# Miniprotein binders against Mucin-6 (MUC6), part 12

Target 1, 185 residues: Mucin-6 (MUC6), of Homo sapiens (Human) (q6w4x9r395to579)
Amino acid sequence: GHCSLEGGSFVTTFDARPYRFHGTCTYILLQSPQLPEDGALMAVYDKSGVSHSETSLVAVVYLSRQDKIVISQDEVVTNNGEAKWLPYKTRNITVFRQTSTHLQMATSFGLELVVQLRPIFQAYVTVGPQFRGQTRGLCGNFNGDTTDDFTTSMGIAEGTASLFVDSWRAGNCPAALERETDPCS
Below, E stands for the ipSAE of ESMFold2; O stands for the ipSAE of OpenDDE; V2 stands for 0.75 times the mean of E and O plus 0.25 times the DockQ between their complexes.

## First folded at step 4 (miniprotein)

Design xn9 (from xn0 with L58Y I65L)
Fold by ESMFold2-Fast, scan of step 4:
Structure xn9 (fold): chain B 185 residues (1-185), chain A 83 residues (1-83)
Amino acid sequence: as target 1 above (185 residues)
Amino acid sequence: SDLEERLKREIELVEKWLKELEERAKKGGISEDVKKLIEEARELVKRAKEALERGDLYTAAELLLRAFLLLRRAAERLAEEEE
């Protein structure tokens, strides 16, 4: 399955449901029993002043019990707070420069992340068949049905993207809004 | 300063959530996996509070994020197991 984070704030789920949201927080993209050591893939969004999007992707994070790999729009890769030169290898994860404008994180457990650094910071998530029906987060549940792709962290299927997105916040941040209260930046 | 105040508020929220999940877990019939998630989250919250007391805001934030993810996982699985 393939999930994309494009154009600042557009998301297409593993079941090909497109949506847009307006939020400035860290959000869970993907949680699954198939990820080792309580792993989770997350996206950091911040306010955008130069695009048509109210918010934009600024970093992608892979967090497990052993690793906190951060890939930032400033083209810095860190693990557990330390800057790493590419290619960077751990036991199960390799981060390397795929092209002059793209980084790839390849794993041994069926997850692949490709990050476009320029001209716009974007991310593409690919998961193997073993993840089918076993994913949760902004990328959806990967069950072949788009109707329930807005399943919240509490297991409830929502009709709106804002309630869905708010349920997947990874921390104490302002709730995502369908309409920003103060867009004046 | 603003980050420190935000982290203090986040610790309060995470501690409240941890307490609620521990109370739900005591009702019985939960898996060992859920118990381990709750126990690990408790340890991470304790370490986050210690980091905050030392003024190590980066470490406190990282530990709280890890605790939050484990509690979210525990809550989801606990809800499934209670059915």
Scores: ipSAE 0.000, ipTM 0.265, lowest interface PAE 12.8, mean pLDDT 75

Design xt0 (from sT13 with L91E)
Fold by ESMFold2-Fast, scan of step 4:
Structure xt0 (fold): chain B 185 residues (1-185), chain A 98 residues (1-98)
Amino acid sequence: as target 1 above (185 residues)
Amino acid sequence: GSAEEIRKLVEEAKKHLEEARRLFEEAKRLAEEGNLEEAERLLKESVKHLDEAIRLLKEAARLAGDERLTEELLFLAIELALLIYRVRELEEEIEREE
């Protein structure tokens, strides 16, 4: 399955449901029992430079009992607060420069993350088939049914993106605003 | 017991996180005023507190064993990651100005 974070705040879930939101917070992107050591993938959003009403992805975080890997839009990679030279390898995770504009985090447990650094910071999440029906967070539940892709952290299927997004906030920050998808995209 | 030990580690980590945040905010203010040398000194002190908070959080997670990380441990780790990101950005800004 593939989940994408593109443009200002466009998200396409593992079941291919697109949505957009406005938010300045850290959000849980992916949680699953398939991630070792209570792992979670998170996305950090902040205000865009040109429009004060627009928000954009500024960092992606992989957190587990062993690792706190932050990949930021300024091309800095840290683990547990220490800056790392690439390629950077742990027991199960390798972060490396895939191309001049892309970093990849490859894992031994069926999760891959590719971040585009330039011209716009974007993220692409790929999970193996073992994750089917086993995911929670902004990327959806990966069960092949888009009608329940907005399942909140409390397990309730919502009809609106804003309630769904707000349920996955990881911190005390303002409620997200629902935005229309670009019909030409 | 392990629960009491974990609670103590978490509270100690929170204190280091708050001190790191205080030092970061002061460093940011000094950098905005053009005092780059003092800002850099305070950022290094902030990093020391972040390193200690990370160490304590790792120990708390180790003691949690096969149990899932509690919501409190997860949020503390996220707050640490965000502050580390902000500290790194300010460090780079100061280095560019020097």
Scores: ipSAE 0.000, ipTM 0.155, lowest interface PAE 11.6, mean pLDDT 73

Design xt1 (from xt0 with A81T)
Fold by ESMFold2-Fast, scan of step 4:
Structure xt1 (fold): chain B 185 residues (1-185), chain A 98 residues (1-98)
Amino acid sequence: as target 1 above (185 residues)
Amino acid sequence: GSAEEIRKLVEEAKKHLEEARRLFEEAKRLAEEGNLEEAERLLKESVKHLDEAIRLLKEAARLAGDERLTEELLFLAIELTLLIYRVRELEEEIEREE
C-alpha cells in the first residue's frame, strides 16, 4: 500500500482517502506490530511561510528502540547526530540519495519511505502486504475500506479529519511546534 | 543582545534534554532488569527535565524573530517530542507490569 504527504498539508491514506489538515505538531503517521522494536513513523508539521493558518510538512521521523532517523529538507539526523554523508546504514535500515531531489529510506521489514526534497518537501510511504489491516496513524488502517480511514488512537471512527488528526499527536507539542493557547483559537 | 539570550536558553534546553535522555535510558535498563520502582522514579525525574526543556524552548520561541534560529528550535522540538513519546511508552509498560 501507498500513503502520500504532498503539497504541504495534503494526505492520501493507504486506502486512497484524501484529506487536509492544518495542525502544527508531530503526528503518528504509521504504527504497526509489523514494525520491529516498537517502531513508528512520524510526520512533523509547522506553520508555513507568511500564513499562520496554513501548515506544511517539515520532517519525517522513524523511531524504534533501535533506530532514530529524522529526515528534513536540509539534513538527515540519526542516532549518531547529523549524517554528513549518505548512505547511512543500520542493521535493518539504509538511507540514501535515490535521485538529485529524492532521499529513500529502505528497510528489511517491508517499509519504504521516499522523501522529495525539491521543489517542495513531500513524503511517500510504501508498505508490503503484511501490513494490510495492521496499520494505525495518519495513513489509515489499510483494510480496503475508506469509510473507517479516520479511526482515532482510541479506536473510534470519525466522519471528519480534525478529530482523527488530533488523536494522533505524539507527546506534547514543544514551543516551536505548539498551537496558540489563546482562548479565542 | 536578544540573540545571545535566545542562544543561552537553547543551550540550557539542550542540557535538560540530554539529562532527560540519560535518565530515560537508565530507567529503560532498570525496567528490563525488573527493577520497576527505581525505573519509575527515574522516569519521573526525566519528565521534570523534559518539562524544563519545554519551558525554555517556549521562552526562546517567544523571543525569536530569526528564521535560522527557528530551525534550530524546530529540531530541538522534534527531539523533545520523540523522547516524550518514548517516556510515555515506557511509563505505560511499567504500569502494566506492576
Scores: ipSAE 0.012, ipTM 0.239, lowest interface PAE 8.6, mean pLDDT 73

Design xt10 (from xt0 with K14L R21E)
Fold by ESMFold2-Fast, scan of step 4:
Structure xt10 (fold): chain B 185 residues (1-185), chain A 98 residues (1-98)
Amino acid sequence: as target 1 above (185 residues)
Amino acid sequence: GSAEEIRKLVEEALKHLEEAERLFEEAKRLAEEGNLEEAERLLKESVKHLDEAIRLLKEAARLAGDERLTEELLFLAIELALLIYRVRELEEEIEREE
């Protein structure tokens, strides 16, 4: 299945349900028992510099007990807080430059991430069939039914994106992302 | 100037983040051993350090203004969010076991 994060703030779930939101936080994209070492994929959103009410993707994070891989819009890749030169390889994960504008994170456990760096920072998540019906987060539950794609972290199916998105926040937003609402001087 | 002030705030926030991480790892170990009450106590201490790091980072972001976050501020914000996530997950796990 395929999930996309495009145009700064648009998401299409594994079951092909599109939605948009205006959050500025770190959000859980994907949790699954199929991910090793308590793994989770997360997305970081901040305010867009070109629109006062819009938000944009600024980083994607893969977090597990072994790895804390961050890929940022400024083309910096870190693991456990240390900058890495590409290609970067661990036992189960390889991060490399796929094209001049795309990075790829390939894994041995059925997860692939492709990040578009330019002209707009975007992410594309691919999961193997073993993930069917076993995913949680912004990318949906991958069960072939779009009517429950907005299942919150509490297991409740919502009809709107806003409650769904808020339920998948990775805790309270960091202070650096909680800027004044009015940027006017 | 503000750049020097931001650097000092980030440095202090990193010290609180490091202590919060240390306390979290100890709490997780205790929870795995079944010592849930002590784990909860250490998680509470970890949260106090997280709150202080967040306060310092908020002041640094205020000084940075509406400009795009520097890589240092962005990664610090991400580190804080990831630890907040881990703390919340462990808190929920301990609550279910009790």
Scores: ipSAE 0.054, ipTM 0.499, lowest interface PAE 5.2, mean pLDDT 76
Fold by OpenDDE base, second read of step 5:
Structure xt10 (fold): chain B 185 residues (1-185), chain A 98 residues (1-98)
Amino acid sequence: as target 1 above (185 residues)
Amino acid sequence: GSAEEIRKLVEEALKHLEEAERLFEEAKRLAEEGNLEEAERLLKESVKHLDEAIRLLKEAARLAGDERLTEELLFLAIELALLIYRVRELEEEIEREE
């Protein structure tokens, strides 16, 4: 399954359902029992301008009981709060520079993350077949059905992206908005 | 902001975190004992403390002017955000059992 976060506010689920939202919160991107140590992949969105429609992805975060990795536009921060030299390697995770503009997080448990740092901060999540039907979050449920991708954390199918996205807020933030905006915003 | 002000904000945030953790653990115990109503109440209160901690840390980060410190505080805020999510998960489980 491939999930993408592009253009600052666009998401394509594992089941290839595209949607957009404007939010300034941390969201659960991927949660699954297949992730070890209660691992979760999160997406951090923040304001990129003065208007409510100017929001963008600013960081991708992987958190578990053992690993804490934040990939932002400027650096990779780990559990000790320090920027690390790449490649960074733990027992089951490796973060390394793929290209001059791309970082990659490789894992031994079937999760791959590619992050484009410039010119637009974008993220691409790949999960193995073992994750089928066992994923939750903004990337959807990876069950081959696009119609139920907007299933909330409580298992309720929503008709709008905003309500869906809001259900996956890690913190308590303002509600996400659904507005047509420039893909670059 | 001054270093002292930042320190105070962080200290206050940590107090909220400690309280949130206490409440969370107590809620888990109560839930295991079957006292779901009280567990749920404590979880809600825990989330309030976590939210306040996050707010304070973000404010501290804003005042820091030091990039390293700012990053550390923001990272901590993100961790707390995940904790809020975990608390919500537990709340949902409790609700399903009611």
Scores: ipSAE 0.326, ipTM 0.713, lowest interface PAE 1.3, mean pLDDT 89

Design xt11 (from xt0 with R7L K14Y)
Fold by ESMFold2-Fast, scan of step 4:
Structure xt11 (fold): chain B 185 residues (1-185), chain A 98 residues (1-98)
Amino acid sequence: as target 1 above (185 residues)
Amino acid sequence: GSAEEILKLVEEAYKHLEEARRLFEEAKRLAEEGNLEEAERLLKESVKHLDEAIRLLKEAARLAGDERLTEELLFLAIELALLIYRVRELEEEIEREE
């Protein structure tokens, strides 16, 4: 399955359901029992550009008990807070420059991430067949049924993207990120 | 480890994260004013607090064992990653101006 984060804040789920959201926070893209050591893939969104009010993807994070890999739009890769030179390899994960404009994170457990650095920071998530029906997060549940693609973190299927997206939000966002709905509180 | 011990480590890590953030914002202001020497000094202090927060997070994760990461550990790790990214960006800006 393929999930994509494109054009700033557009998402296409593993079951090919497109939607857009607005927000400046960290969101869970993918959680699954198939990810080792309680792994999760996350996306960081911030306010885009000097003259624009839209939100845009600024970093992708792979977090597990062992690894905290951050790939940012500025081509900085860190693991557990330490900057890494590419190619960077761990036991099960390799991060490398695929092309002059793309970085790839390849894994041994059926997850692949490609980030486009230029001209627009975008991310593409690929998962193997073992993930079918076993994913949660913004990328959907990968069960072949689009009617439940907006399943919230509480397990409720919603008809709209807004409640779905808000349920996968990480609540503890840095104060430096501008929040659209309540910037003063 | 006990849940109380893990929560204490997470609480201490957040204190260091917030101090690192405060120092980072002050460093950014000084860099914008052209005071690069003082900005660099405050960034180094910010990094020390980030290092301590990371150490505490690792200890909390170790005590949680082979069980799944708690929501608190996940949120703390995300916030640390975001601030590290911002610190790196400001370090590059200061280095370019030197």
Scores: ipSAE 0.000, ipTM 0.133, lowest interface PAE 15.2, mean pLDDT 72

Design xt13 (from xt0 with R7Y E72L)
Fold by ESMFold2-Fast, scan of step 4:
Structure xt13 (fold): chain B 185 residues (1-185), chain A 98 residues (1-98)
Amino acid sequence: as target 1 above (185 residues)
Amino acid sequence: GSAEEIYKLVEEAKKHLEEARRLFEEAKRLAEEGNLEEAERLLKESVKHLDEAIRLLKEAARLAGDERLTELLLFLAIELALLIYRVRELEEEIEREE
């Protein structure tokens, strides 16, 4: 299955449901029991463009008990706070330059990440068939049904993207709903 | 801002993050052993250290004017957010088992 983070703040889930959100925070993209060592993939969004309500992807993070890999739009790759030169290899993960504008994180456990650095920072997540029905987060549940792709961290299927997105915040950031109704001055 | 002051705040934030992580790992171990009361106590102590790390990182961000320091602050904020997420997961697991 394929999940994409494109055009600043557009997301297409593993079940091909497209949506847009307006949050600025670190969000959980993908959690699964198929990821080793309590692994999770996360996305960091910050404000971009002229409008203060516009958001864009600024970094993608792969976290596990052993690894804390951050890939930023500035083409910096770190693991556990240390900058790494590419190609960077661990036991199960290799980060390398796929093209002059793309980095790839390849894993031994069925997860692939490709980030486009220029002209717009974007991410593409690919998971193997073993992940079917075994994912949660912004990329959806990968169960072949788009109607429940907005399942929150509490297990509730929502009709709107804003409640769904807000539930997958990984940090103590302002809620997306609050910024939609009461913009910061 | 002062680079030396920012580095001091970052170092202090890292120490609180490390202590929070240590307490979290101990809480998780205790929860796995069925000692939910002690696990919850340590988890609450972990949260106090996370809150202090957040406060220190906010202060460092307020002082930061160097683009290189922005990257360091971003990484620490991400690592902090990840630990907060793990703490919340364990907290929910403990509550469900009670």
Scores: ipSAE 0.012, ipTM 0.195, lowest interface PAE 9.2, mean pLDDT 75

Design xt14 (from xt0 with Y85W; at its last look DockQ between E and O 0.53; V2 from the best seeds 0.00; counts 0 for: pae E 7.1 > 1.5)
Fold by OpenDDE base, second read of step 5:
Order: structure tokens, then sequence, then C-alpha cells
Structure xt14 (fold): chain B 185 residues (1-185), chain A 98 residues (1-98)
């Protein structure tokens, strides 16, 4: 399954459903029992301009009981505090520079993350087949059905992206805004 | 604000976060065992600690300035955010089962 966060406010789920939202919060991008140590992948969005529509992805965070990794445009921050040097390696995770503009987080448990740093901060999440039907969050449920991707954390099917996204909000943040856009943009 | 003051706030916030986490984990276990009443009680307590941690974090952030959060503040914020979500999810689950 491939999930993408592109263009600042566009998301394509594992099931290839595209949608757009505007929010300035931290969201659960991927939660699954297949992630060890209660792991979760999160996406941090912030305002990038003065209007409500000017929001963008600013960081991707992997958090578990063992690992804390924040990938932002300017730096990689880990729980080791001084790990600004790549490659960064833990027991199950390796973060390294893939290209001049791309970082990659590789894992031993079937999660891969590629982050484009420039010119636009974007993220690409890949999960193995063992994750089928066992994922939750903004990236959807990876069950091959696009029609149920907007299932909330409580198992409720939502008709709008904003309500769906809000259900995966981590913390107390303003509600997301939905805009219809060209998924190819 | 001084660096020392920020440090104190962060340390206090961390204590509250850890307590909130402890309470959450216990609540989760109890809920799984079917003891929903006690689970709910513990979650309420967890929320109180979370609220305090958030308050302290905000104060620390204010004192640190608007430009850049320290790594410590950043991780604290993220950990709080995730735990808040987990607590909320469990609360809703318990409510649905009641």
Amino acid sequence: as target 1 above (185 residues)
Amino acid sequence: GSAEEIRKLVEEAKKHLEEARRLFEEAKRLAEEGNLEEAERLLKESVKHLDEAIRLLKEAARLAGDERLTEELLFLAIELALLIWRVRELEEEIEREE
C-alpha cells in the first residue's frame, strides 16, 4: 500500500483515494497493530500563509515506546538528541539520505517512509501486505475499497474529508477545512 | 523568561505526562477486563494530568519564544498529542459500551 501526502494539503490513501484538507494540527497518519511498540506515524500540518487555505505538511513523526523520530524540512530529530547525522539507526529503524532532496526511513517491520524535503515538503508511506485491512488514520484502512476510506477512528463512515480528518486529530486543534481540488494537482 | 524557568516547566510537564500515561495504560487494561467504571475514572484523572501538562507546555513555549521550539518541547508536544488522541479514543469506546 502506498499513501502520499503531497502539495501541502493533498492526501492519497493506501486504497488510492485522493482528498484534500486544510488543517493545522498533528494527525494520525498510520496506526496499526503491525507497528511494534505501539508505534504510530503522524503528520504535522501548520499554516504556511495568512489564509486558512494556506496550510502545509511541515513534519512527519514516528513515535513508539522505543523510538521518537521527527523528520522536518530542516532537520531530523530523534530521542537521542544529538542524532543530526545520517544515517541514523536503531534496532528496527534506519533513517538515511536517499537523494539530495529525499530522506528515507526504512524499517524491519514493513513500513517505509520517503520524505521529499524540497522544493515542497512531501511524504510517501509504503506498507507491506501484512498491513492489509489493519491500518487506520489519514492513509485509510488499506482494504482495497476506496468507498470506506473515510472511516473515523470510531468506525463511523464520514461523507466529508474534514470530519474524517478531524477524527484522526492528535491533540486539541481547530477543525479541518475541506476543499474540492483536482487530485492531479 | 529564563532558561531555568523553562526547564522547570518542562520537567513538571513531563511528570504530568508520565502520570497521565500511567493512568491511561491502567485504564486500558481495566477496560479490556470489563471494568468500565474504574477505567473511566482513571481516564478522567489522566485527562486532568494531560491538561496540566498542556498548560505547562504552553507556558514554556511562550517563554521560549515564537521562533523555534527546542527539541525537548517538540517531543513533549508530540507525545502529549498522541496520548490525548489515545485517551479520547478509549473514552469513546467505553462510552459506547456503556
Scores: ipSAE 0.479, ipTM 0.775, lowest interface PAE 1.0, mean pLDDT 90
Fold by ESMFold2, look of step 6:
Structure xt14 (fold): chain B 185 residues (1-185), chain A 98 residues (1-98)
Amino acid sequence: as target 1 above (185 residues)
Amino acid sequence: GSAEEIRKLVEEAKKHLEEARRLFEEAKRLAEEGNLEEAERLLKESVKHLDEAIRLLKEAARLAGDERLTEELLFLAIELALLIWRVRELEEEIEREE
């Protein structure tokens, strides 16, 4: 399954459901029992210009009991707050430069992340078939049905991206900025 | 100066996060053993520590004055957010089983 975070805060879920939002928060992108050590993939959005309504992806974070890996537009890769030169390897995770503009995080547990650093910071998430029907977060539930991809953290299917995205905030974030979240299409 | 105050706030927030995590893990173990009343009590204590960690994080972020999250504040916020989700899930599981 493929999930993408593209410029202008556009997201396409594992079931190919597109949407857009404008928020400044950390969001749960992917959680699954298939991720070891209580792992989660998170996306960090912040303002990207002179207007608070302009937001963009600024970091992708993989967090588990063993790993705290941040890939940011300002610092390429950190683990537990320590900047790392690439290639960077743990027992089950390898981060390396795929091209001059792209980084890749490859894992032994079926998660792959490709990050475009330039011209715009973007992220592409790939999960193996073992994740089907076993994901939650901004990337959707990966069940082959786009009609319930906007399922909130409480298990309610919403018709708008705004309510869905709001439910996946990972922290106390200003709600005013999220009033500008726009349903795609 | 403010940098020293920010470091103190972050360190104190980390201590609350550690205690909240310990309480959560114990509550999870008790719930698995069927001791739901004590599990619920420990979860309420875990939430108290999470609330204090949130307060300290917000104060540290405000004092930083940066429009981007600092790396240490980012890590703390992420770890706190993840534990909040896990605590909420367990609270709802316990409520359903009662």
Scores: ipSAE 0.014, ipTM 0.306, lowest interface PAE 7.1, mean pLDDT 76
Fold by ESMFold2-Fast, scan of step 4:
Structure xt14 (fold): chain B 185 residues (1-185), chain A 98 residues (1-98)
Amino acid sequence: as target 1 above (185 residues)
Amino acid sequence: GSAEEIRKLVEEAKKHLEEARRLFEEAKRLAEEGNLEEAERLLKESVKHLDEAIRLLKEAARLAGDERLTEELLFLAIELALLIWRVRELEEEIEREE
């Protein structure tokens, strides 16, 4: 399955459910028992400088008991707080420059991440068939049914993307919004 | 100056995060042993430390004068986010058992 984070604030789930949100927080993108060492993918959104979009993706993080890999829009890759030269390899994960504008994180456990650095920071997540019906987070549940793709962290299927996104939010960040609004000036 | 204040807030937040993690691991152990009441008590204590860490992190971000997090603040925010989610998952598991 494929999940994309594009154009600053557009998301397409593993079951091909598109939605948009406006939030400035760290969000759980993907959690699954198929990820080793309690692994999780997270997406960090911050305020964009353009009036037609309030937020944009600024970093993607893979976190487990062993690794804390951060890939930022500034083309910095760190693991456990230490900057890494590419290609960077661990036992199960390799981060490398796929093209002049793309980084790839390849894993041995069926997860693959491609990050576009320029002209717009974007991310593409691919998971193997073993993840079907076993994913949680912004990328949806990967069960072949889009009607429950907005399942919150509490296991409740919501009718709106805003409530769904907000449930996967970390801390005291602003609530996610579905609609684009003109900024007050 | 502000850099020293930010450093102090970040270090204090890290201490609260570490205590929250310790309490969470103990709660998880107790829940696995069937002591749900004590596990829930420790989870509530863990949440208090998480709330304080979040407050300190927000103050550090405010002093930095940037809506974007520095790498250290970003990493701390990420660790807080994951632990908050783990606490919520364990709370739900305990509620289902009760």
Scores: ipSAE 0.012, ipTM 0.269, lowest interface PAE 9.0, mean pLDDT 75
ESMFold2 (binder alone), look of step 6: mean pLDDT 81; pTM 0.803
OpenDDE base, look of step 6: ipSAE 0.405; ipTM 0.741

Design xt15 (from xt0 with Y85F E89R)
Fold by ESMFold2-Fast, scan of step 4:
Structure xt15 (fold): chain B 185 residues (1-185), chain A 98 residues (1-98)
Amino acid sequence: as target 1 above (185 residues)
Amino acid sequence: GSAEEIRKLVEEAKKHLEEARRLFEEAKRLAEEGNLEEAERLLKESVKHLDEAIRLLKEAARLAGDERLTEELLFLAIELALLIFRVRRLEEEIEREE
């Protein structure tokens, strides 16, 4: 399955449901029992542009009991607070420069992350078939049904993106605002 | 350890993380004002608090057997990693200016 985080806080879930929000927080993007050591993928959003009327992705974090990998829009990669030169390898994870504008995090457990650094910081998440029906977070539940893609952290299917997004906050931050989807912006 | 012992480690780690964030924001303000020497001093102090938070969270994680506490530990670790990244970037920026 494929989930994308594109400019202007546009998200397309694993079940291909698009939505948009306005929020300045760290959000749980993907949690699954298929991720080792209680792993989770998270997305950090902050205000963008001179008017600060939009929010955008500024960092992606892979967090587990062993690793705290942060990939930022400033092209800095850290693990457990230490800056790493690429390619960076652990037993199960390799972070490397795929092209002059893209970094890739490949794993042995069926998760792959590609981040576009320029011209706009964006992220693309790929998961193997073993994750089907076993994901939680902003990328949805990957059950093949888009009608329940806004399942909150409490297990409730919401009709609006704002309540869904707010339920996946990984910190004490302001409530998100719902935005119209516009794939041409 | 007991859940109460883990909770105490988590609470202490949170205090160190909050102090590190306060010091970082002050260092950023001073660096923007051109006071690079004082900014660097505060960043070093922030790093000490980050190191202590990391130590406490590692201890808590080693002892954790509760799902709810494990989730809280993961959230704290992500906030910690983000602040460490911000501190490292500001350190590099200040070194470049010196």
Scores: ipSAE 0.006, ipTM 0.197, lowest interface PAE 10.4, mean pLDDT 75

Design xt16 (from xt0 with F75W)
Fold by ESMFold2-Fast, scan of step 4:
Structure xt16 (fold): chain B 185 residues (1-185), chain A 98 residues (1-98)
Amino acid sequence: as target 1 above (185 residues)
Amino acid sequence: GSAEEIRKLVEEAKKHLEEARRLFEEAKRLAEEGNLEEAERLLKESVKHLDEAIRLLKEAARLAGDERLTEELLWLAIELALLIYRVRELEEEIEREE
């Protein structure tokens, strides 16, 4: 499956459902039991005036108990807070320059990330068939049905992107859409 | 117990993250005002707190197997990675201005 983050704020899920959002936070793109050591792929968005987009991708993060890899729009690659020269290789992950304008993160566990650095920062996520029906996050659930691609972090299928996106926020970021009600009380 | 020890490590890491963030914001303000020497000093202090937060996070992750604590560790690691990125950007800006 293929998931894409393009044009600043456009996302196409693994089940090919397109949507756009205007959040400015860190969001979980992909979480799965198929990722080793509690791994997760995340995207960082910030404000942008380019092409009338309210939001633009500024960094992609791969996080696990072993690795904290950050790839930023300024072509800085870090792991566990230390800047790395490319090609950078760990036991299961290799980050390298695929072309003059693209970086690739290849893994041994069926996840591939390609990042376009210029002219616009964009990301493309590819996962193997073992991930089918086993994914959570902004890239959807990869079950072959687009009607439930907006499944929130609480397991609720939504009809709109706003509540879906807000549910996958990470860290201390303000909500893109204020909650109408507290789900607990 | 183990869960209590992990919780304590996570709370200590969060305190170091917040102090690093405070120091970073102050350094950015000083750099914008042209006080590059003081900005560099505060960035070095911010980095020390980031390093300690990363160390505590790694220790908590090594001990953790609980799903609830794992989610908290993920959020903390994301915040640390973002602040490290911002610190690096400011360091490069200050070097250019000098």
Scores: ipSAE 0.000, ipTM 0.172, lowest interface PAE 13.0, mean pLDDT 73

